# VHH binders against q9xhz8, part 35

Target 1, 326 residues: q9xhz8
Amino acid sequence: MGDTKVETISRLAQWRIENFGPCSFKKSDPFKVGIWNWHLSIERNRYLSVRLFPELSRVSKEQPPVAKFVLRVSNVGPNRRFYISPVYEKLLRTTDDCVWHVDSSFHGRFTIDVEFLDLKICPVNGGEASPVWPTDATMQSISTQTTLKCLSRMLEESILTDVIIHTADGTLSAHKAILSASSTVFKSMFHHDLMEKESSTIHIDDMSRESCMALLSYLYGNITQEEFWKHRLALLGAANKYDITDLKAACEESLMEDINSSNVLERLQEAWLYQLEKLKKGCLMYLFDFGKIYDVREEISSFFRQADRELMLEMFQEVLSVWKPV
Key: E = the ipSAE of ESMFold2; O = the ipSAE of OpenDDE; V2 = 0.75 times the mean of E and O plus 0.25 times the DockQ between their complexes.

## First folded at step 21 (VHH; framework vhh_enristomig)

Design z1 (at its last look DockQ between E and O 0.73; V2 from the best seeds 0.00; counts 0 for: pae E 2.4 > 2)
Fold by OpenDDE, look of step 21:
Structure z1 (fold): chain B 326 residues (1-326), chain A 120 residues (1-120)
Amino acid sequence: as target 1 above (326 residues)
Amino acid sequence: EVQLLESGGGEVQPGGSLRLSCAASGFTFSSYVISWYRQAPGKQREWVSTITRTGSTNYAASVMGRFTISRDNAKNTLYLQMSSLRAEDTAVYYCAAIGWNPSGYEYDYWGQGTLVTVKP
């Protein structure tokens, strides 16, 4: 019976070789670690060369393994000697991707061990390799997704909602706990209500039902990019009103992404109104550094009539800063 | 030591006006969201109004349009201008800072309250 079988336990593979005999080359049977089948091979020349490589498959071709591993060669007997390789971290696609040369003359029985320390799979479309084995990060991701689904369901299905929100054109139901956890203002509103089993009512008259739904969707972790973009100004207002700092920041970042001549003045005003320094700076840069003020020359007069005096001063200062005398 | 001291309470006739003040000390007043609460006799404490760090305001439906919350950060003082007072506005009014900071630290500061009595 051929000594080509490799035994595996957990992340360890062991190949027991009875006799290398007159052979200069020996290849192991396939053994499974992770999602790949693997082979070990040994070649005896000046050195004993040990190779670890994946079995050729569609998966191994399209998504080759990145393996972190250590090799060990040891003789069997009373005078046990073992040789340990360096820690390898390699993308393994072919037989030659990893070769360990051992300066040993092993006569008789010896074992080759492969200890996989880490194993990652490369994405088909490129990108960073991901662990094949579950990690804390993986578990957290799974848990997070599950939680988000749960929260989304709670909102969508009105599961044990305890607050009614009156909006400008409708009503919504939500959870005091979620609102209070997301906003200091809501926390303040519901601080004593938490002791009451009664449903509370709040009024958000400055938002439409749809916009308020977007707000809730954000808070519950199920807002889509489309909804966010559609309602980001309303969301910004809400974020400011209810002191939702992360939302405010998200809105600011979003508004920074698509500044153009049609929206820059409005956004500048909003930036001023809501004290969004990054957005303000961006708008000013757009207008003056990039010279786009000329593209809004028809609107600028109207803007100046309505703008805060301090904003105008800031604008003027910006002009002076970028203005180069001819 | 964090301190919130309410003042300005008293007796007033229906339809009258009163201005409450809350003097804050022992913390960075400007960094906090601050609120007014009230507790009527035999009733639970209820939220009245909140003002954010940036000056955004929120009101309970029962006081909307009649009460105005404001703050003076330079004076570390919170105000509640009450107008068109009603009998149902009779309560002990409390100033409170309740919330958490970005680091996750929770704060819950209360004043001793000031009594407002609306009687004919």
Scores: ipSAE 0.803, ipTM 0.940, lowest interface PAE 0.6, mean pLDDT 91
Fold by ESMFold2, look of step 21:
Structure z1 (fold): chain B 326 residues (1-326), chain A 120 residues (1-120)
Amino acid sequence: as target 1 above (326 residues)
Amino acid sequence: EVQLLESGGGEVQPGGSLRLSCAASGFTFSSYVISWYRQAPGKQREWVSTITRTGSTNYAASVMGRFTISRDNAKNTLYLQMSSLRAEDTAVYYCAAIGWNPSGYEYDYWGQGTLVTVKP
């Protein structure tokens, strides 16, 4: 009741103590900062001890605060003094995690302030603690998420689209600006066409509607991991055809990560076709340096009948470099 | 320093064939996406065809099946093989490199053009 309330504003909390004595201990009512309720407590020993701790709850047990803060004690009256703690930065679970022993004795009427300089939620498995309050990095993330939602709406609702894409089995609508900013081929295609009142058409007859939609989802920043995995080879072909270098590299990296005996020969062919040097070398290393060619011995004749002559030469050179007798 | 020089234009009968060349100098030709454009008298310049650094090709609908773009990186030369020519193909043809390389360097280079006239 009386003097147990802590007043809060933003990152500040103030506990006004009207009379501390003759009692030796006092605990505040809970006060909210961040996602937690907190308590302050004071205890008179030889000197004043001040504690800051979260209210025990499921939230504080499972998501304990990592707090950066400063405590102040000031007396009231004609000869006022301030005592300021070091800056603490602590994981706060219990009443004993933060104890400030004030190097002065206080009796009667005084105030205790907390200033939270930073607050973070401790992650379950020891990753980076997440901030409670926005930082520049947090605001950049919010801005990015908002932009992605806008781009998603533009695509899904066909807001002010100015190009129609004819695919092998359907049509899609898109924006010349997005395509041109993402692809030198589309930039070239639309170089003199941006002021036209009517929609342009383009033909992408070598993609299904679904795979072309995956391409658009990538360009608008909305592709899901599932959609990417399903269409990786189609996206690689499109990235090569339309000179979308970041997508081409992403497809190559993804295809490197799950090379196995069932796919290595196909991936070697694709790497040759699209001039993917990293994937090509990865496939050659898998086959010859790690000796996995025995796992594909049934398929290798068919592969060699179809393989480019120069690719077969490179495969032979890899054999020679690995099996050199020295 | 960068130069794109078109050649091979001239007069041709309807249904005829013509091969345009574009000699490139002053840059690493194999690293560039290169295109053909054309401009008929009194009309806006229009895109004809593009070839990527890996040799992938794209064509305007009006020329697809009749024109073939190709490149010879050893000779630093871009080609446009034109077949089944029509009066509507009469234009000045330009080669151009427009875009950016993988390092993000933007480029916008144009040749002087070569005139193709298809006789009525």
Scores: ipSAE 0.516, ipTM 0.865, lowest interface PAE 2.4, mean pLDDT 86
ESMFold2 (binder alone), look of step 21: mean pLDDT 80; pTM 0.805

Design z2 (at its last look DockQ between E and O 0.63; V2 from the best seeds 0.00; counts 0 for: pae E 2.4 > 2)
Fold by OpenDDE, look of step 21:
Structure z2 (fold): chain B 326 residues (1-326), chain A 120 residues (1-120)
Amino acid sequence: as target 1 above (326 residues)
Amino acid sequence: EVQLLESGGGEVQPGGSLRLSCAASGFTFSSYVITWYRQAPGKQREWVSTITRTGSTNYAESVQGRFTISRDNAKNTLYLQMSSLRAEDTAVYYCAAIGWNPSGYEYDYWGQGTLVTVKP
């Protein structure tokens, strides 16, 4: 009656069985590993069957554990023998989800060990299981969030700002270090600014204060999707002007997502202007491969009057490639 | 060996024009943002103009509308067309290439400079 307790240390659970006796089945007391309570059970038939399973709870039901683990069975005595299971990686919901059959008859005292190598929790809404124990990824995530909050605060509260940005309709304060770290152009601007000047001034006259704020928000890591969407063209211009490659790419991807008949020609022009090859290709596909050029037939003439000759040539080539004589 | 060689400096009268050149060698010129700096006597070096890899340009307020930066990647050459020169434009002008390696490290290369003197 007293040998049902399971002891745990770190990621190891050990069940010491004094005497299995005439019993064919024995179940351990619950033991906690991670966020779940667990049970071990043994059944003696042809084989000794060892089972690991979570205690039934709301959490285990809604968010069952994915456990990577190894089982070990060993006898106690001078002739100690041990059997080790394969490494299991299992979603454990029921008693039968993992059964290890040991081809051994243990008479007397023996020990069952469970070493958890990994433990993950399934999200309630589906998706990839996440580790229960802290990982490098977890720490990085925490650190990243903390850093972003810090940077956001620096911008929002103008903490030790050292540059004033003059925009078309207002001024903003920012940090040379952040700007320089994000753009080689900004770096070039500030390369020789001696600390002795309380604040440097730069002029971004081709952006509104609001758009420039969006740019800063992006650089400081606190831009919202809404803000990005609202200002993505201005951001694209800025990205190009200040050689912010990742922003340029982000803008290109964004613009690729919502190509339609109302914007495709403009987008094509922008793609050409800023040398966005993906966007250009996407727009051309939209117009010619998908035959949507007919939907913009009223605008196309005006477009051709303004478009670069090389762009028109490319468009023509695309038409030739797509349109096969019936 | 990486080299940036400025040329075209000299004496000019106020209101005059001058064209500076910076010849680059020993690195992939087209992969760099290129910048003009200047340093007047007794003053700190200051940023003048930058041109990106794709040809976008930026100017200091003091030279906006008067100076034009350009590049010829085929010739590995940076240019600075200066017009409406002022006494305040007197300085040694430097070209610098700023780039990032794939690992994210910056490489900065500097020229030796060319003197521009604007005097009556």
Scores: ipSAE 0.686, ipTM 0.893, lowest interface PAE 0.8, mean pLDDT 90
Fold by ESMFold2, look of step 21:
Parts: C-alpha cells; sequence; structure tokens
Structure z2 (fold): chain B 326 residues (1-326), chain A 120 residues (1-120)
C-alpha cells in the first residue's frame, strides 16, 4: 500500500501523500504515461519543490519525452486550497529539467496532480518529434490508405463497373465516376449519362490494353513505379489527350531523368508535340549547353528535315545564347 | 461576365454542311477545355465533341469522321464544322466549359444554344 503509488487515468496522474513531515525528500513509484515510466519527487527546503522526470532507461535515453503539462498541489479536505504551475513545455531527460517551487510549504497530507496536455517522442539523432497520441493528421493518413485499398479492389475485382473501354488489343472495365473525377475530358464525355443503368462503351484505340491498364492503375491509385516506367510514353499521350495534368507533369519529370544521346532528339520532338516546357529546355540544354549535339550529328539531319520550323528557331536561339562574348 | 455565344445554326438539306461558332468572352479562352453538346427535342442532352487547351480532340462515335472541332485562341472562338449532315443531327447545339482547375474551383459555363435543322 504506502503512499508512493501514483494513480493514472489517461493523461492524468495523481500522487496522494499521506504524511510529509519528518522527511525532507520523497520519490514516487514509477507510473506509466505514453511510452515512458515517470517519477514525481518532492523536497522540502524553504519551499516545497516538485519534480517530474522520466525513469532512466534505454527508452528515455534514446527517445526522451517532450511534454506539455500542468502541475497542481492541493491539501485534502472539503475547502481545498490548491496551487497550480504555469503550463510547462519541456524536453525532460533528468530530474533537473522540471522543478516547480510552490510558494507555500506543505506538511502532512496533500495531493500532487500532473495533467499532460501533449506528449511527443524526441528522436536522439534529430528529426521531428512524433506525438504519442492520435492527431487529425494521423487519422487522415489512415483514412487515405483505407480509401486506396478500396479503389484498388474496385478495379481488380471489377466491382460495379459501368463502362467498357475498347483498346487497340483488348477491353477493360472501369467506373465512369472515377474517370469523370480525374479528367475534364471524361467529365465532359459522361456529363449527362452518369445516371444510366447500363454499361457504356468508349474507344481508346491509340493505347494497348496493357498501357490503358497502367492508366487505370494510376487513376485508382495503385500504379507501381515499374508499371509507370514501362508505359510512361503512352501515359504521357493519354494524360495530354484526357487533360490529366498531374500525370502529364509526372511523365515529364520522369523523361527528364534519363535524357541521353540516344533519346534526346526524340524527347525534344515529344516535348514540342505535348508542349512540355521543362523537358524542351532540358533537351536543349543537353544538346547545346553541355555540347552533346556532336554525339548525335548523324541523326540531326533527319531531325531537322521533319522538325517544326518554330522549334528549329528555338534551337538556333539556344546556340546563340551559349556563346560568350570575347 | 463569362459568356459563350453560339451562332451559325439554321436549316440544311441532308448531306449538307454547316459551321457553328461559339464566341467566348470574360475569361482566358486558351486555358479552358471546351465542349459541344446537342439536344434533340424530347431527348437528353448528349456529348458531341471536346477540344483540350493543347488542341487534342475527342468525338462521340455518332459524329466521328463527319464533324471537326477546332479553336482559334487569338479570336477566342470555338468552331464545329459539320458535314454529311443527317436528319438525326437535328438539335439545339450548345458550347460549354465544364470542369475544374487544379485548385478545386469548379466551373460550369453554357451558351444559349443554336438550332440546327436537317430537313427530313
Amino acid sequence: as target 1 above (326 residues)
Amino acid sequence: EVQLLESGGGEVQPGGSLRLSCAASGFTFSSYVITWYRQAPGKQREWVSTITRTGSTNYAESVQGRFTISRDNAKNTLYLQMSSLRAEDTAVYYCAAIGWNPSGYEYDYWGQGTLVTVKP
């Protein structure tokens, strides 16, 4: 039994002291809040000094708490008088990190309360402190992951699909609502038939079944990096045709990553065709600022014979811009 | 402030041609995906053709190969060139901008419509 035990409920801890008279110091048993065991201690000198600290352990050493809390001391009885600390927000490693000096001396029987308003884990190697209790951001992440699993299941199991897509070499099933929510072109296409009971058909004759499945995987949130890389040129064309702006930008960034002498002229032509300003500038910089045009000199004649006149003007302007004055 | 004004409708014989125009004002025309719809008497409004801001086009199966959508961003004008017209093409034709921008602003702009009548 004794008077060293601290009772806890949720974010509250209470230490009842039955007799603090002949002793100048008393330390509680450990009590658990969050991932740590804690102690309270009291010391009588000129004042009552109250300390809150984590029990020294591997956990508290490697993952010390950042705590926001309030301390209270009160006497026991029907006309309770109490003292309340400021709200502390502190990294607590040792017994000296939180010392509250109460403006009165206490003897005999009284109660010490801790109310934890917030509690975070501080990693020893730096980085962001992470909360030990759920936040709105945590629930949003859980909700998002659950939704992605549901969308993946809808596509994989063809749950209540309402459109059949005819591709160049096969068919796929999909949902008008997903297509309409992701593309202004599909939204326009289905604007007045979202209430139909029968499946509709659409034709996407410029995609293979496999590349169209990659497009659907993107729209339903389950495309892999491997699938994206394999189909990125087809996905670029589809993103442009169906006005899927985020996918178009992602394809552009991916095509920037592996510009080389074997693909740069094709990439430049594609950037012009799809109005990809970043990719166009990247290809021009590769050819002229880095001087790689000499690596493609046999291919450049064929390229110039079929390139758009305005693209050729931009290429010549880039040549002029890379030369320094004398 | 935003306006879409169709013109060019009228009566035409089967097999004939007609060009519809949609003059846009009150917004930056080149930044929008624009669509033609049509509605025959007693029928639901149906999609005809859409043109993206980069000029990519999509057509309903019923008009593929007969209708051509185009845009002139300098004149803020959308066109629908209609050829090989059939009695089934008789409808009120609307131009519309329906969609959203990346920040989530939804837009839903419609013209008043222009009547095309193909004689039986």
Scores: ipSAE 0.526, ipTM 0.863, lowest interface PAE 2.4, mean pLDDT 85
ESMFold2 (binder alone), look of step 21: mean pLDDT 80; pTM 0.794

Design z3 (at its last look DockQ between E and O 0.79; V2 from the best seeds 0.00; counts 0 for: pae E 2.5 > 2)
Fold by ESMFold2, look of step 21:
Order: sequence, then C-alpha cells, then structure tokens
Structure z3 (fold): chain B 326 residues (1-326), chain A 120 residues (1-120)
Amino acid sequence: as target 1 above (326 residues)
Amino acid sequence: EVQLLESGGGEVQPGGSLRLSCAASGFTFSSYVISWYRQAPGKQREWVSTITRTGSTNYVESVQGRFTISRDNAKNTLYLQMSSLRAEDTAVYYCAAIGWNPSGYEYDYWGQGTLVTVKP
C-alpha cells in the first residue's frame, strides 16, 4: 500500500511499484530534484510507457528544466532483468516531452529509476541555460571570490602586515609577499629582507595616501572602477616605477578611451615618458588623422618647447603622412 | 651563458666618489629590470638600487641623493655613480637581474661582486 512515493538521494530517484495491475495507469507523488518537483508515470497498453515530467507550476513554466538523464525499469527478485533507456537530453515542459516505451512487459512488483546526469535552468528570456549543480567553472568562481574577500580583510584590517609605506600625506600598511609577487622592483627590494619581527619601511613620496591605497587595492584584487578612474594617472606612474606590467597596460587602455583636446598633449608626453606605444599612436591619430590639432593651437607651441626631439620628429612625420597627395 | 661582470671598485677617501660598472652578456639586457646590491663584511646582503626597463629608478633611503643608477642599453652596461661616500658604504657590490620570465619561472642572475672600501 502506499506505493506512490519516490525515494530520492542526490541525483537519483527510485519509484517502487508494488502492484501494477489491473490498473493501466499510475502517477507518482511529486519528488524534488533541483529546483523542480517531478512526477513519474506509467501506462500499459501493449507496452509499458514511462514518463518523466515536472510538476505544473510557476517555476516549471517560467524556468523549465533542461535535463540529461537515464531511466531504468527492473523487476524485483534475485534474477533481476533491467531495461535501460537511451541517455535523454531534453527540455521538459509537459508530460509529452519524455515518453519511454519499454519493449517488454513488467507487471506486479518492479522499480523505475531515474539518474540525472545533468540538470539546467532554462532562462525565462532565452540565452544560455545555467547548471543546477556545481561545475568546475562554478567552484573556481566560488574559490576566487572567497580568496578576494580574504585579501581584502588582510588589507583593511592590517592582518600580519610587515611593511609600512610612507606616502606624501600619510602611512599605509601592507604585505611584502603581495608586493613582491606583483612587482619585480618590490621583489628586488625585499629579496634579502629577513626582519620578520620588525616592519620594514619604504617611502613612496610621489603618491598621496589615497592614490597609494588605490594601488594597494589593485594589488589585493579589490579596486573599484571608480577608484581606478580617479587615480589612473598616479597608478600609471606607479605601475611604471614598480614594473607592474598588467596595471600599466590597463592604465594605457583606459587613457585611450577618453582622449580629448584638453588632455591629448599631456597624454602624448606621458606616453613618450612611459613608452606607451598604443597611447602614443592614439594621441597622434587624434591630433593629425582626425585633425584635432587645430583645437590645441595655443597649447602646441608650449608643448613643442618642452617635447623630446624624437617625439617632435615623429609628429612631423605624421603631418607629412596625412598631407601627402594621392 | 648569462654573465654579469662588475668593475670599478677600489679604495676611496670619505666624501669621495666612485663609478661602478656591470657589463652584461648572454641575455637581452634592455628587457630586464636590473639592480645593485651590497654586502658589508659580516652583514646580510642588502638591496641598494633598481632601474627598470624604461629607466625609472628606486633607491634605498640611505643612499638616496648620493647614488645614481643608470643603464646604457647600447653597451649592455649598468652603472652606479656613488658620491659623498661614507664608511658605512664599504661593501662588496653586486649587480643582479631578478624577476620572472613570461611563463612565470623565476630567474636571478648575479655578478661576482666588486669591493668598495671607504677609508676611515
């Protein structure tokens, strides 16, 4: 009696049918796998038909399952015979989306098993279905987020810091290991430093405390886009000074995004100073290919009096390139 | 093979000047961050100065304003101009290239050192 309940464990479901006959149809109680309740049903005409479907609900309508699974039917007894379905991979919305016809008769006592190999949520607006169970990408993301929170705590709470940074207008505490792993300059500075019981001191007098905190936030993985934009020139200088190549490249790309007539000459000088080839070419294109040099007419004379001779030669060659007759 | 060869050491009076050189071979010198270190008798080796690929420089506080690091990439040579020398600057001075390659494997290349002695 009471043979409508489906037992579940993890990704497995089993429906034990005590007596199928004289009935031609049975439906299980709902059972939960993933975010959905499910039903199994059986119907006997000439063959046994097994159906797997989600319980009709708001969830199954708006977020239908995409399931990869195998069905098994077996008799009960010491001489078991199994009938195993193909591996199905289907979007399951209705009772008709999965029907498995078993080409043998089972009557009396038998079991129906479902093994879910994969289970995904179909998004309501289309797009890529998302897994219900952790994948390698999901676990890596969780691990990464946890690590970033730990690093943020280390910085904000000064947990076991071993270096004090004197900036232009204040001090900060940091970790030699983080600095050394991110910068060949800091690696060189701390290569033989064995003063574990006392904090080392370094001076970064060309940065404010706020801009140096932005640098540390970058190195510890928790800089905001807002902080980056606010301090990107200071970060560029620091990245060059401490040989932090990924940050230097990020600053270069950011400075290319908003080249305008008020900043282009300054950025051209900085690109020359820091050997930023992409930013240099971008500034030259802005000035000469797009003709914006006329917008800086009053500033250009002062710029040329200060510019490196080789930069001026390169600018002259760009002028000749733009004005060559076809 | 990689070689770093220091020269220019010697004896000097307090307040005097010396210029150290480090001739580099066996690698693309212009692509490396390169440094000077020193070791006084009975003391641990300490960092003195670093120059980056673009020529940016950093110095330990005790030599700031007295020592100048520079590089000549055409001659594959690193220099350390030392002025206002003091007794505590007496040490063996080493040049070194320390960092990591594009695949993340660390390298550290060291010279044999050159002795600088500042007379009492």
Scores: ipSAE 0.514, ipTM 0.862, lowest interface PAE 2.5, mean pLDDT 85
Fold by OpenDDE, look of step 21:
Structure z3 (fold): chain B 326 residues (1-326), chain A 120 residues (1-120)
Amino acid sequence: as target 1 above (326 residues)
Amino acid sequence: EVQLLESGGGEVQPGGSLRLSCAASGFTFSSYVISWYRQAPGKQREWVSTITRTGSTNYVESVQGRFTISRDNAKNTLYLQMSSLRAEDTAVYYCAAIGWNPSGYEYDYWGQGTLVTVKP
């Protein structure tokens, strides 16, 4: 009865078995790895079957472990032989979720090792499993969140702001460093403003204060989806004007998500204006491939009167490509 | 070797016009945001105007409506059309490419400048 204890060090668990004897089944004592207690079991039949499974608990039931691990079985003695399992990556809920069959008859003392390569916990509400042990990714996430909070605070509380932005209907304060780091255009504007003492002023007269605030919120990493959606066209304009490529891309993607008959022509024009190829293609597909041009018959004439000739040509080309003579 | 060469500077009367050119070589001109700067006597260099890769333009407030920045990518040339010139516009004008590439490497290229003098 004394050989059921499992010892652990770091991510390794070792079960030393002195004598399996006439038994066909043996189960280890519980051992803790991560946030779960675990058991090993061995069954001898045609093969030696090794099982790793979590002890039943509330946590294991609600948040079962996803374990990446390797099993090793070795005899003890001068002629030490060892067998190594494949790398398993499994959700472990029951005793049968992972069984390793070893084609060996171990008589006498032998050792079973479990090396945990990774251990993840599944969220209660669904989603991707997260590592139980701190990883570089987790640390980066924590650091990122902290940084974003700090940046947000800098903007919200106007902490050591050094630039005043004049908008169409108001003023905002911001940081040259953040603007310059986010935009080549802003960088160019501030490159030689060495005057320590005088608050530099920039004019963004083509944006409202609210839209400009949304722009700043984006740059500072605290923009909400609602705010983004509300101001995405203004943001697109700003992105283009100030060469904020990531924002431009984000706006394009956003506008691609909700193309409909009420907005497709406007979006097509915007796509043309700002050279958004993906959006342009999407709008054209919507109109011609999906045949939604009929839904905008009332607006299309007005559109054609205002549209660039090249855009119209492209539209016609698309029509020709889609419309096969019956 | 990256080179920016300004030209077109000179003396002009108040209210006059002048067109500056900046010829670029040694880099892919069309891939860069390019700007005009100026430095008046006894003053710090200041930003005047920027044009993006896609042709969007920005101006310092004092030149808004009077100056026009443009580029010809085929000729690798940056232009600054100046109109309604004022005494305060007297400065050495510099063209510059300042920014970073998509890989995160910073670039900072300057011309030697061209003098613009606005005097009666």
Scores: ipSAE 0.329, ipTM 0.760, lowest interface PAE 1.3, mean pLDDT 89
ESMFold2 (binder alone), look of step 21: mean pLDDT 81; pTM 0.812

Design z4 (at its last look DockQ between E and O 0.72; V2 from the best seeds 0.00; counts 0 for: pae E 2.4 > 2)
Fold by ESMFold2, look of step 21:
Structure z4 (fold): chain B 326 residues (1-326), chain A 120 residues (1-120)
Amino acid sequence: as target 1 above (326 residues)
Amino acid sequence: EVQLLESGGGEVQPGGSLRLSCAASGFTFSSYVISWYRQAPGKQREWVSTITRTGSTNYAASVQGRFTISRDNAKNTLYLQMSSLRAEDTAVYYCAALGWNPSGYEYDYWGQGTLVTVKP
């Protein structure tokens, strides 16, 4: 009926025009793609001008579309001719935001197609535009969150655990596969033991039950910021002992963030013990480059009496770097 | 090519001591977590001890207090000092480097083993 209707399917829209001869202008009925109603219009000059624009509404004003699309004009029948636009990618607010001039004249019966390659909602307050259609990034996020929930349940409910961990003040249950995937030490420890039907036992006598639970929470993906902060030093020691490199790095970065005069000497000793280059340099900078060594005057003598001789050499080199006699 | 070569095995009386060595080549030795394993006749291979890149050590309960793992990164050599040896320690001892590199590629390197026999 009539030649104002636009048929849509999936991300495609098609406007079939029956007669474009006497008139110089036609506008289609609205058609819905995404959250907007759209119009196509045509105007005859030396060229055929094709426009795509959202219907003026509160939605299109407050949430205008950012569209990536291509247009096609073709006649219908034998000896079909058609022209395809460049791919447009632009914010569409008004009728003038997209005008395609076809280098040919069409009259009578012809068809205009739109293919929407991508469609996003422009944020009024700035930021990244929101996709209208599901993307691979959306499904990846859902998949990841589902997996984290499953791992959390496995730990909290001890679902099919196959190892018992004896800590200094209690026991915990865990999964060899999780431990082995996260730690080269546990990978080595369980190399021929992953197939055992019976639960294995390991001893982590240098951690409390609570700190060991924090380690497990990290490995299963459900450690809280509060839990991490409370157990940072125990987690650092465990990460070093079991070769969990990303946790070791995270602990190091966290310990650098709150260096102060009450903890700097202890942290310098720990950085030396665990070979934490960034934390070591941070402590040296705090003490010497920023001159905070005067705030630990009473503690520094005892520190030097106990410090490794090579660490003392590095501290001396830092002093020389700050104070340069030439 | 990566190569691990064990040595130092032999026969010893119960209560005796022995030191095993593992010479490593073809990789940056100091960047690897390295372990000792053993396999008794008719038994499955079992983990004995592991030493990390920073020198942290871990031991199987059956050898805790009797065996000491160490590494000399300057000589690219792994050691296992065994003391208070028992008949149950009789096995072929293997050194192995297991893990993954910083790029995430897994490595799984094994030596050919050295025989330790504790006489009944």
Scores: ipSAE 0.503, ipTM 0.857, lowest interface PAE 2.4, mean pLDDT 86
Fold by OpenDDE, look of step 21:
Structure z4 (fold): chain B 326 residues (1-326), chain A 120 residues (1-120)
Amino acid sequence: as target 1 above (326 residues)
Amino acid sequence: EVQLLESGGGEVQPGGSLRLSCAASGFTFSSYVISWYRQAPGKQREWVSTITRTGSTNYAASVQGRFTISRDNAKNTLYLQMSSLRAEDTAVYYCAALGWNPSGYEYDYWGQGTLVTVKP
């Protein structure tokens, strides 16, 4: 029976060689680790050269493995000697991508072990290699997705909702626990509603049902980008009103992305109103540093009539900072 | 030591006005969302109003339009201006700071309360 079989257990592959004989080269049978078949080869010249490489396949060609591994060569017998390679972390595509040279003359039976410490697959379209074996991160991701789906369903299907939200033009149902976990204000509202009283009611009269739904969607982790964009001003107001800091930050960032002449003054006002320093700075930069104030010259007078005095002062200061004396 | 001390309670006729104060000490007042609660005799404690760190306000439907919550961070004081008082507003009023810190620890600070009695 040919001593070319490689046995595997978990992340360990072992090749038992009975007799290397007069051969200068020997290649193992394929063995599977992860999603690839692998081969070991040994070549005896001045040194014993051990090679680990994937079997050529479509997958290995298009998505070659990045393997972190250690090789071990040991003789069989009473005078057992072990040679251990350094830890290799290599992209393995060809037979020559990893060669370990062992300075040993093994006569007789010896064993080659490959311990895979990590195994990653390269994406076809480029990017970072991802683990083939489940990791904590992978599990967390799966769990997170599952949780989000669950929360989404709870909202969508009104599963055991315990609060009714009255909006400007409708009602919604939600969970006190979710609201309280996301907002100190909501927490304060529901803090003593511990008794099984009938569904608590809250009033959010300054939001439409649709906007409030977007708020809930955000809180439950199922808001779409489209919904967010559509309702981001309302969401900003809500975030401020209910002290949802993450949402406020998200809205600020979003509003920073698409400042233009048609919206900059409004956004500046909002930035002032909600104390959004980044947005304020961005708007001021747009108006004065980039000189876009001229593009809004028709609207600027109206803006100044309505703007807070402090905001106007800040604007003026910005102008002074940007204007260089000719 | 964290302390919230309510004051300003008393007896008032229906339709009257009263201003409650809550003096805070032992913590960074400006960093907290602060609320008023009330507990009527034989009833559960109920939320009345909340003011955020930035001054945004929320009110229970029962007091909306009649009560005004405000804060003075320089004085570490929370206020509740009550107007158009009704018999049903009779309760012990509590000041509270409820929330969580960035580390996820919940804080729950309560005052001893001040009694408001609305009686003809």
Scores: ipSAE 0.674, ipTM 0.889, lowest interface PAE 0.8, mean pLDDT 90
ESMFold2 (binder alone), look of step 21: mean pLDDT 81; pTM 0.803

